# VH-VL binders against C2 domain-containing protein 2 (C2cd2), part 1

No score or structure here was measured in a lab: all are predicted.

Target 1, 194 residues: C2 domain-containing protein 2 (C2cd2), of Mus musculus (Mouse) (e9q3c1r45to238)
Amino acid sequence: EPDELRRRESDTLLSWILTRDSWGNQWQAAWVTALNYEAEKRGGPLRLSFQKDPRPQSLQLTVEKVSSVVKSTQEKVVICHVVGETLQFLVSAGPASATGSECQLYDVHLSPFHLKVEFHMEEKREDIQIRWSFTHVPETAIKIQPQAPGEKQALGVNMLSEALEDLFKHLVNAASPSVFLSTKPTQVKEAQSL
Structure headers, positions and changes below count from the first letter of each chain, unless a header shows other numbers; Kabat numbers aren't used for antibody chains.
F, E and O are the ipSAE of ESMFold2-Fast, ESMFold2 and OpenDDE, as the mean of both directions, binder to target and target to binder. V2 is 0.75 times the mean of E and O plus 0.25 times the DockQ between their complexes.
[cut] marks letters that were taken out.
Atom coordinates printed by the task and the answers are left out, and those that the model quotes come from them; centres of patches stay.

## First folded at step 1 (VH-VL)

Design A1 (framework fv_patecibart)
Fold by ESMFold2-Fast, scan of step 1:
Structure A1 (fold): chain C 194 residues (1-194), chain A 121 residues (1-121), chain B 107 residues (1-107)
Amino acid sequence: as target 1 above (194 residues)
Amino acid sequence: QVTLKESGPTLVKPTQTLTLTCTFSGFSLSTSGVGVAWIRQPPGKALEWLAHIYWDDDKRYYPALKNRLTITKDTSKNQVVLTMTNMDPVDTATYYCAHRRGYSYGFLDYWGQGTLVTVSS
Amino acid sequence: EIVLTQSPDFQSVTPKEKVTITCRASQSIGSSIHWYQQKPDQYPKLLIKYASQSFSGVPSRFSGSGSGTDFTLTINSLEAEDAATYYCHQSSSLPYTFGQGTKVEIK
């Protein structure tokens, strides 16, 4: 069957990508870059800055829906919808006018989360562009917790949590992270990528 | 310049274990997205994929032969080793190793010259 | 397992004539088909990847087409050096099978 075959192809592709040693780092970096871009673009009185999170992220994704489009002899696009248990971010929040001690660190969790993942395969470049975007569903729960709260800080945090949640939702819905995965023989020899 | 070369015994007796080594240059199995596959071809017959191993130690085996096959890599030596147990005359074939890349385990772009392994008493 | 059936299994062709080789998959494999050329007593060489993409250095007379279950390798104007066995190979599903081969011979 065509749909069953496409699902197996997507599962194979996801398994290949998710088991790469570099994937976790690239996944996190792409999210941080995209979210900070949207935060800077948005502006406003509350500023969010997304930080690298050293904690392991669960990358156990389940394919929910799959399709594919052949654009030309040089390009193929495979689109799949995936679900995960928890998506975590470490974020610094404070007034836009503050650049120091006015900022507080928060742990932000989305559970469950849904992503639309696009695999753009262009063999002439010998790389795969993976682009994904958040798909909001009503069942997604958002938890925002200050990293080092105190009694008096907790009172202010409760008021800020609503503003943080609204801004975070906007930024996540706008973000479109992407990664290029190279199959070139010399890729691992690069200490730093441009 | 990607090159691969197979080495190992040319004659194997029935029930013995075959060990083949693929030594390569021009790429590293520490490089993301690359793998090495083993393919065999009995005299006058079609090509048959046997196994592959990727940079991240992902291993795949021909299901019907899985209990007889083991593939390993030594990244520091630029070598991939295939072991096949309980050899039978029907396993007589030219054995190739090849560089594998592309999305979803892709294509075999560079091949070794092959080594003929004859199984007989 | 996905079975790849090539046709014809043998073809004797006059130089400069067009050669068409087909590969049929027992299940849909999208575009995950690759074509190899094997000359007598030599190792196989990649010609076409992902149904229709030419590998570097391959002469322009070779082209591939198809998707799903039916795939074609075409040699627009056969040269003497093209006498070889041609194999299709799928990368869609374990085991990653090859077709039985099509032998092309010069008249």
Scores: ipSAE 0.000, ipTM 0.457, lowest interface PAE 15.4, mean pLDDT 79

Design A10 (framework fv_patecibart)
Fold by ESMFold2-Fast, scan of step 1:
Structure A10 (fold): chain C 194 residues (1-194), chain A 124 residues (1-124), chain B 107 residues (1-107)
Amino acid sequence: as target 1 above (194 residues)
Amino acid sequence: QVTLKESGPTLVKPTQTLTLTCTFSGFSLSTSGVGVAWIRQPPGKALEWLAHIYWNDDKRYYPALKNRLTITKDTSKNQVVLTMTNMDPVDTATYYCAHKGELLPYYYYGMDVWGQGTLVTVSS
Amino acid sequence: EIVLTQSPDFQSVTPKEKVTITCRASQSIGSSIHWYQQKPDQYPKLLIKYASQSFSGVPSRFSGSGSGTDFTLTINSLEAEDAATYYCHQSSSLPRTFGQGTKVEIK
């Protein structure tokens, strides 16, 4: 029955976050923040800047595996492994010395993607911390497409795409996005959470 | 449909031990996030939380009464048992058990279904 | 231990009038306050959870507000069936505590 308990906990928590009106924006903002942090930290010859994507995104997550850890009677961590069909990013890429004119926008798609999701709960806190990270990056198909592919030479685009794919794989593997969500869904915060 | 019912003696003598059983249906104490609480109410007075137990056997007691209280569960029988030692006339009260919401582990969504209560009188 | 103090202790109200009940906590509890209704010779029923969230099936005339130390339960237009004692309850810290209750009677 422990396995059934863990499954139900994860299903309840995932259902709860996915039904929040603000979740899509918070999910995207957390990714952008974490990826930009890792890009700046790396400091290589290629500079990536992740941007908010205004396009609608459908987010569907399926639970593959569940585990839960009780650290104490007042603190609980629920861990689940989830798979999603497609994750999309809008990214600006160019030389580290570049000003805006030397940068090009790219659409980056991850399909499928696998995440380890951790829900950190404390009895006396009024929020839940959600953290996640990639678990199967090498097995994820990554497609990088220029926003205006017709303006680039095919060979040059392919060479840049390989370098961008390698850097992107490094950044997503290193990124650890997190959000704090109020357990009171009707509450609206005036300031940003992250 | 979730239901709970308290059972036990209605009359207890001073210094004796009270044992109350909460029998429930419509949910399981093996379900994550689910708990059962015990609350009492002396005649004409306010509600007083006594103890609760969660699906994972985490137990919490009112500190001033902790040395007198024991809460246990039998998941296979759908029962939660509260034991209170050294009964005194001031412990005369209606005793309730209540289901806790199961939406989020450790988060209180209210005691949403209560038993009818059982009056326990402490008198010689 | 967090002490919850309700005001008033007793209120006699004409039908259709607005009823306001307050609950003051001895220290900040965020929004971890819940409101229960207990009619004579009945068990308590949950009305409002986390200061302002209505429980399923509760009439819209009941609403809650407040944060920190000061909380309010409002009955916008009192009905005869609302004659009861109302209790606030905090879930911020152990031990869990209830207010002393506010009795609402129909004139």
Scores: ipSAE 0.005, ipTM 0.465, lowest interface PAE 11.2, mean pLDDT 80

Design A11 (framework fv_patecibart)
Fold by ESMFold2-Fast, scan of step 1:
Structure A11 (fold): chain C 194 residues (1-194), chain A 124 residues (1-124), chain B 107 residues (1-107)
Amino acid sequence: as target 1 above (194 residues)
Amino acid sequence: QVTLKESGPTLVKPTQTLTLTCTFSGFSLSTSGVGVAWIRQPPGKALEWLAHIYWDDDKRYYPALKNRLTITKDTSKNQVVLTMTNMDPVDTATYYCAHLDYGGNPEYWYFDLWGQGTLVTVSS
Amino acid sequence: EIVLTQSPDFQSVTPKEKVTITCRASQSIGSSIHWYQQKPDQYPKLLIKYASQSFSGVPSRFSGSGSGTDFTLTINSLEAEDAATYYCHQSYSLPLTFGQGTKVEIK
């Protein structure tokens, strides 16, 4: 019964965390950072650089199935299936031998965004530190389009798509990105309370 | 309007088992995010949380008393029952049931509405 | 277990005076503090939730503030009906805990 109690608590906390506005912004930034790290590490035929899309985005994540382990009074590990409607980012891509001027920008949309993720949550002061790693290769449909469609493309969209799929296969062994989430009330309400 | 009322014996002998019932109206324990808690207060002392139960039958107990406490619900009767074994004079207290709301934030709980309380005296 | 320490234990206050009650947590709990009022021989009533949010029907003379480890309940102008014991309660982590209480009496 203790395990069932711990599991329910973790599911509830994780759902709350993932639906917070601040989480969506930090999640997107951490995702871009992880992709850049793996792209630099593995090399390959293409030179890739990932950037956060500056356009406003609403990231809605749903937790479908979870299991959890309580390691200590301040540490929880949750294994879950996370589904998102879409994740958008920019990719600068060109041949591996290219300088920056030979690379072109592409819009990338991942939809649906279905992950099997292990979340490590640790209470530190007023913050909850969340680290995550992928337990399985991310499942997603990749849509790519050039930012300047009238310009002659040096790379085929198919080549870029294959490179991204190959990159995602290696995320299972990637370094765990981390996010700090404040447990304080919303910033607007804190300002009004003053 | 939400109301809660405690019922059960007012006198219990040492080593006996206490059974208290909370009967409520104005909400349902089939509604997501709703729960009912039991809190006690010994005469002249502070409030002490004992246990609570959620709409999905998930339960929480005060760790030091967990082996003595059982909380159950009957959603169709609008009742929550607390059972406490091996009663001792130190367990003499007013026992309250309260509506548990966490304002849509699953891990943050507060008691917005309380029953009137029932005094339970443990004496031979 | 998070320990909540209230100060003072007791206050005797003249009507219309300002009353300040503090609650200190043994570790940082964000804003997960709630305040209750208990009049003699009555059940507790919620006054303030999440450190600063007034519960419906609570008079405007009651207000809450603070974050982290230090929290304050303020009664801006004490009325006779405010004679009661006030308790803080944390919902940051299990087990849920209460402060020892602060008794406010009218002079």
Scores: ipSAE 0.000, ipTM 0.438, lowest interface PAE 17.9, mean pLDDT 76

Design A12 (framework fv_patecibart)
Fold by ESMFold2-Fast, scan of step 1:
Structure A12 (fold): chain C 194 residues (1-194), chain A 125 residues (1-125), chain B 107 residues (1-107)
Amino acid sequence: as target 1 above (194 residues)
Amino acid sequence: QVTLKESGPTLVKPTQTLTLTCTFSGFSLTTSGVGVAWIRQPPGKALEWLAHIYWDDDKRYYPALKNRLTITKDTSKNQVVLTMTNMDPVDTATYYCAHRSEYDILSGYSWFDPWGQGTLVTVSS
Amino acid sequence: EIVLTQSPDFQSVTPKEKVTITCRASQSIGSSIHWYQQKPDQYPKLLIKYASQSFSGVPSRFSGSGSGTDFTLTINSLEAEDAATYYCHQSSSLPYTFGQGTKVEIK
């Protein structure tokens, strides 16, 4: 009953997406892919590799603004601005030539964050393409912490954390992740049951 | 086009039961996602949502009035009926029925459009 | 329940002037605010949905903005036909609630 009220009265495309069991996994994977792409494309003296966090986490998003709806006979587009409390990543960082022992893992989080989210649908497709990008928020704080501060101390922890903060901010602003979601509830249930 | 029209008594005595009928056209209350709501407005005051009914006969009521309200539909007649028991002078208001926006995967449910013209119900001895 | 508070309650405005009406929610509702116009002895008509989306057929002088708890309806150049009471409405959670209304009249 409360669940039914929640679904019907707060039913939006965003609410539908957020109630799917697979959403967090797909959303994280899309971020990791986009961030790694931008890091590789940029190059530079540091090598960054973003990794999916194996720890369970749920993403809480608040819709702040629905800015436009564009409709045609073949395609629909909705643009939403959303705010999240905290966005977390794992990143491996080291010199550009480094692998293994020369790299160290860091926990990175942004708080708060703002996204512009675009939902694209085509008339005869059963998929929704969701794309998003960061929008600049002056009060966004970026915090970077080594997972094992005492380990691999040769990396110069403080200098890398400062460099990573600047680099991560640049990469996050450049990243444009996307995901394709099926609109068929039966197919989603079957996939999750397996 | 979608239209709705309220009908029922314009004068009700205290303690009596009010029955209002909403007759609509331009949509079917068998269409997935469609609903009809009842909203009232006392003279010179704000709008107050009372109840709504969905295509699948699911019903929602304003909590403080839930024990006095019943909403039903007759899909073959394109009608939604609201019943309110134990009427009191404070229930004097214009009563509207309104089309609840059809569920859209992009937009969800959000707004009431269009509305009926409204019917003034006066509760007095 | 979510309480919506509008400001001002009443505004008397010269034609062609800009009118701003605010609506504050007792808790964050994202963008789930809708604005209605009600003329005397008429039913409410939808103007703006989801805080900033103009409803079909609504004149471009009407616009909405805001998110979270603070929302604004703007009429950038008031016309005589705009004399009405304006209501905000939240659809974030049941029960649905409306603001107390802002009456706009022309001098």
Scores: ipSAE 0.005, ipTM 0.447, lowest interface PAE 10.5, mean pLDDT 76

Design A13 (framework fv_patecibart)
Fold by ESMFold2-Fast, scan of step 1:
Structure A13 (fold): chain C 194 residues (1-194), chain A 121 residues (1-121), chain B 107 residues (1-107)
Amino acid sequence: as target 1 above (194 residues)
Amino acid sequence: QVTLKESGPTLVKPTQTLTLTCTFSGFSLSTYGVGVAWIRQPPGKALEWLAHIYWDDDKRYYPALKNRLTITKDTSKNQVVLTMTNMDPVDTATYYCAHSRIAPAGLYDYWGQGTLVTVSS
Amino acid sequence: EIVLTQSPDFQSVTPKEKVTITCRASQSIGSYIHWYQQKPDQYPKLLIKYASQSFSGVPSRFSGSGSGTDFTLTINSLEAEDAATYYCHQSYSLPWTFGQGTKVEIK
């Protein structure tokens, strides 16, 4: 039953990776990069710039549906689904024509979220290549709050919600950035699509 | 002056692979915000977007045809190539390539003349 | 995917009369609608971008309006050279889609 043995080994590796202190920070950075990349290509009525929330926050992740595929004696791919209760990030939003101080900062909460994550491992490779994509969750709610009370407009919040829903929809199908996760917990590299 | 021109076979048999080349001038596909798309039109029917390639080599495909389509670019040759596998008579159409100057994509300001591809046995 | 429905499918119009073509989106798309003109045996030409902005070189008799789900292309005084099929196109959401087209003929 070699496939079952490999699956157990993959589960152990995923547990090790996901329990690293840097995992949440690396994943959040990659998520923000993906949003900025898609926003830049699509444009829209609003100029959007996504940022990692610098405030302390806890990322509660549950790993589900783990499978593994052996492509060769030296190459292994592990696929898993990651479900989270909430994902927080910051967005700076203003009119597409804005060149000055017309942007406002908003706190965005995405709840719940679901990711498909692929780990590509090679026997002699120093790093693990990680790819991910969003999986549509019908119950996902987008909650937007301006950082400073009195700097908000109801119409702007509605347009922002609409733009974010559109971006998330495209991330379900679009190629996402990949990251080379070093076996050393303080290293992470963004990799281009092969 | 932006110009684009499609080239490739005008007759394809069912199950064969179609390869079309778009050769352009008046812009570079290394310029920020520039992209090129392939759009087709079956005789007497509406326009159908197929694929788009951006200056940074990112690619987008029509979802229902994604498994059959490949779009690539050669920036040094000013060319974009579309490959479509397993051709069927319903794929008979005039195929256009078109320029998009800036992100967001999907606004096609200059088009090639089009090339009619007939799929029949 | 976003479906664009144009009306009418066909319109035969006397020269100098006003032509109105509508395009309805299956969901709200802001102002991400564009209009193309295609004359017989020719490639499409961009006419109006982002619902209401004229593309360079386009005669002033052409105008666009609308937002959300309902959009209109207007030709204020039809000229003989305007006989063509007109297509609306949305760039709001991938995949990009086109309407079925409206054919305008001279009476």
Scores: ipSAE 0.000, ipTM 0.440, lowest interface PAE 18.9, mean pLDDT 75

Design A14 (framework fv_patecibart)
Fold by ESMFold2-Fast, scan of step 1:
Structure A14 (fold): chain C 194 residues (1-194), chain A 122 residues (1-122), chain B 107 residues (1-107)
Amino acid sequence: as target 1 above (194 residues)
Amino acid sequence: QVTLKESGPTLVKPTQTLTLTCTFSGFSLSTSGVGVAWIRQPPGKALEWLAHIYWDDDKRYYPALKNRLTITKDTSKNQVVLTMTNMDPVDTATYYCAHEGYSYDTFPFDYWGQGTLVTVSS
Amino acid sequence: EIVLTQSPDFQSVTPKEKVTITCRASQSIGSRIHWYQQKPDQYPKLLIKYASQSFSGVPSRFSGSGSGTDFTLTINSLEAEDAATYYCHQSSSWPYTFGQGTKVEIK
């Protein structure tokens, strides 16, 4: 059937999009944006700001389709298992009223991750928007390391890491990252031009 | 280095349409979380946000002006275009385009173009 | 729309003195307030983002504080190059709005 054929083509397209060379950077940026949004909405005495990790760790991502639903010719929802070796973030943490000197930088890693994710794909003009969210609460091993631990910092780090781990799980579950894929050719700019 | 530069006519007659182009370098509007805004400033007055467009083609306009404003992007050319119809002398202002950078879902204007003064007179 | 009211409208300050500028929002905006500096005939430059975070390259004498509805920009020790108009901007809801500006002059 035409609808079934279109479903197969969309699943192949999604798999291809997610394995593109540029996807790792777009995936990371989308998570950073969504996590910052949820952290800001939550409020509270601890302020978190997520940043893209500039280190050259490749995204080791595999996507396995569980099910799909075609909503229209412009809209499709696909439920997938998304498995990866590591997902990395830089996070700045401090009191809500903190100045730069009172904030601490942490490396956050999800050691291995296995997520059941709902991908919502929608054609908008000349672009395809890919948005995702969890169908179930994710189970991940979280590792948090301060960038410059000292003796005083080391004693507080375990308490902060456990609190930050719980908060991070909440933010990850609440987040709805998205990426826009342009259907037109995009010109590549050199890093020195940025 | 992020740079933005506005271009377009500096003199517009009442009732005409203004078209301004923002040409930028150092970032791409295909990148998640990135946007470009247009802000104007009448001589001697405060800054006024007009519109923005994000990587995902999310467009927002100042409500009182939305029927007169259109914002579009050409990601391959690194350009954002603002059109404003039915210009009036009260629309005389310096028009800026600005980059919205990463930090949160709604982000500040961290880099600005130098601005272009548009005078509306008969 | 959210209205931002700055105080004072104008102040003339001796070099090396502390300058305090206040911005009040008509409703709670969390920490989604940003501060800009605009010198005569120049474009605005971001100083402080999200109430208290210094933007890259901004001198340490500039700091921001506050949350909810009341926000403050502080210049710890005014330099001659700081003569400018300062604007607050909220990004909590659309439409985005700016305060009316505070002009700081060196006496």
Scores: ipSAE 0.000, ipTM 0.438, lowest interface PAE 17.6, mean pLDDT 76

Design A15 (framework fv_patecibart)
Fold by ESMFold2-Fast, scan of step 1:
Structure A15 (fold): chain C 194 residues (1-194), chain A 124 residues (1-124), chain B 107 residues (1-107)
Amino acid sequence: as target 1 above (194 residues)
Amino acid sequence: QVTLKESGPTLVKPTQTLTLTCTFSGFSLSTSGVGVAWIRQPPGKALEWLAHIYWNDDKRYYPALKNRLTITKDTSKNQVVLTMTNMDPVDTATYYCAHRQTIFGEVSYYMDVWGQGTLVTVSS
Amino acid sequence: EIVLTQSPDFQSVTPKEKVTITCRASQSIGSSIHWYQQKPDQYPKLLIKYASQSFSGVPSRFSGSGSGTDFTLTINSLEAEDAATYYCHQSSSLPYTFGQGTKVEIK
């Protein structure tokens, strides 16, 4: 299989995902679900809760490396490495005990970001599973900012920020978000079929 | 290479049932994502999609004609059959079958290879 | 039912001239538009899929653009072999309709 064919397959799959109206919401929800799962699994004295970010998010992904394509009689898997400009999260952080103390909201930005993306297709199945994982690179910058800086954050911000950054790096590297996308058009109330 | 060929009667009387067979090679309807569509074209007029069937036996019909159309497949014979009941002179057209394939789970459908077409005339 | 309206119905064009064919959908269809070429007494051939993706083996002079309701097929420099009727086709919703066709003739 030539290199050009693998590239075409990866580009086609990314174009398909990025042109779907629902993709932005599914992308965000998958990240939030996966990150919260990892946060709960870790436990510890600091509790993180990832939340849906209502702010507009510009999502542009490009294929960085040629995809790998694995085919069998029952399934096809397309793997590619993609790069994006900025990945943004809204995170609530505070003591795990949550007794008498309030959690604080933080904005977390990653720029640039690199992902390994896998497209899984199965014979006779009318959906496609998309899985991805974070690929850490030396140039990735992480910026964490409190949403409402106050006296409380000023007093403890250095310790909280460093602990939060370390935990966030762990969670992002451990997370494996996935989405199942239907290959059938979605219609409200009635199916446009026989 | 992928090839398709339509076969069936070229002359049908009003009220009769039309049965057309699409015989193909170069692909299998047991392959995930593969399908076959039927399209017709009345003389001098536009193309009209009628029906399609996929590897998983999923079927779609033109809603206004659904009570007259039946599409079936025989994967072992590499054939797809379209049946249309109660033929009328307005159904006079060239009937095509065409290969369809999803692009890695793509929801949209296009026909990339077409048969040569068969002209069906409906007259007494 | 989504209605596809093509403009113009007919064009008589000098060789090497640029040809533009438009297709307007009665409601938004995203990028689920495909373009077919049909030469006289022949079966249709796919040119462009998903508004802008060239099908394998199609000459580079053919290109497509647009999204939502307005779509365009462009032939950058018309060749004699391009005399044909061109059809747009939507795959967004049932029934999967075609436009009425645009006939392109060489002067």
Scores: ipSAE 0.000, ipTM 0.449, lowest interface PAE 16.6, mean pLDDT 79

Design A16 (framework fv_patecibart)
Fold by ESMFold2-Fast, scan of step 1:
Structure A16 (fold): chain C 194 residues (1-194), chain A 126 residues (1-126), chain B 107 residues (1-107)
Amino acid sequence: as target 1 above (194 residues)
Amino acid sequence: QVTLKESGPTLVKPTQTLTLTCTFSGFSLSTSGVGVAWIRQPPGKALEWLAHIYWDDDKRYYPALKNRLTITKDTSKNQVVLTMTNMDPVDTATYYCARTYYDLESGYRPDYFDYWGQGTLVTVSS
Amino acid sequence: EIVLTQSPDFQSVTPKEKVTITCRASQSIGSSIHWYQQKPDQYPKLLIKYASQSFSGVPSRFSGSGSGTDFTLTINSLEAEDAATYYCHQSSSLPLTFGQGTKVEIK
């Protein structure tokens, strides 16, 4: 029964989040922010910039398992492992010193994807922090496609492509996006029930 | 007091499967936030992380060895088992199990290793 | 993967002298560095976690410092029992990686 209670609780939390009017926009913004943070922190000869993707993304999450961690009498974290069908990112990539060359746009797809979602709750706080990260990203789940590739390939083009794929994989695995959601009900567009 | 101890075969032939068991006391894998990791050390070389498992059955593997490794736990027996397939002489090493913690910031990587087993030397030769 | 490079590889030191071991990461890891002591034919023991936090029971002569890419383990006054190999370990990203080790020997 404890496992069934946790599943009901996590289903309620996920449903609350996914049905908010602003969720899709906050989800995408959190990803872009986290990925750009990791790219900037890493540095290196190749520069990646993640951009808001204007194309619609359907987000369906299935709960696999639930657990909780009590950090103190006033702090609790509910952890849900979830599976989604597809995540996509729009990325600009090029040399860090690209003053003379144009950056290339890429579509990055992850299918399927597994996330660990954390609901961070504090007794005296009227918001919760929701944080997520990849549980594991298999090689076969990652697909990178240039948006506007040159029709003719230069001899050195493959070297840049290999470095880009390696960096994409690193940044995606390192990112830990988060959002803060108010738990106090509003009459506008947000559902704030814990 | 916290103790961990590795057990399993000390000699393995090339292509065979290695199975190692970590038995521990002084803590439980039913405790939220706790995990157990496997780390190996070839003779005279550095430490290499292989895999870990958390109380909630969340598992991670070293990417280059992922297709050879399986980690499982039996919470009621205080045991964690590592299985590694297709052993090669380069896999000769002392294998350790160690306690680790869930990193709440990332949610997918372990923290430091505070207590370690004594290690078991596994030699791979024909 | 993040590569950790320790220096020096080997150090022979007179008792009571100060020992400094450096660990350099190939990219920024914040403060997610941990230090272990391994004596010959023994298992590793945690000394310092998160760059500067001493583990329970570790003598006060051991201290850690640094952030980002450069980290230091200091033994303020070397004792005979400190002869060991010291390893740094990063927990900033998967896969977890260790430095190559620094062997400290008593003269």
Scores: ipSAE 0.000, ipTM 0.492, lowest interface PAE 13.7, mean pLDDT 80

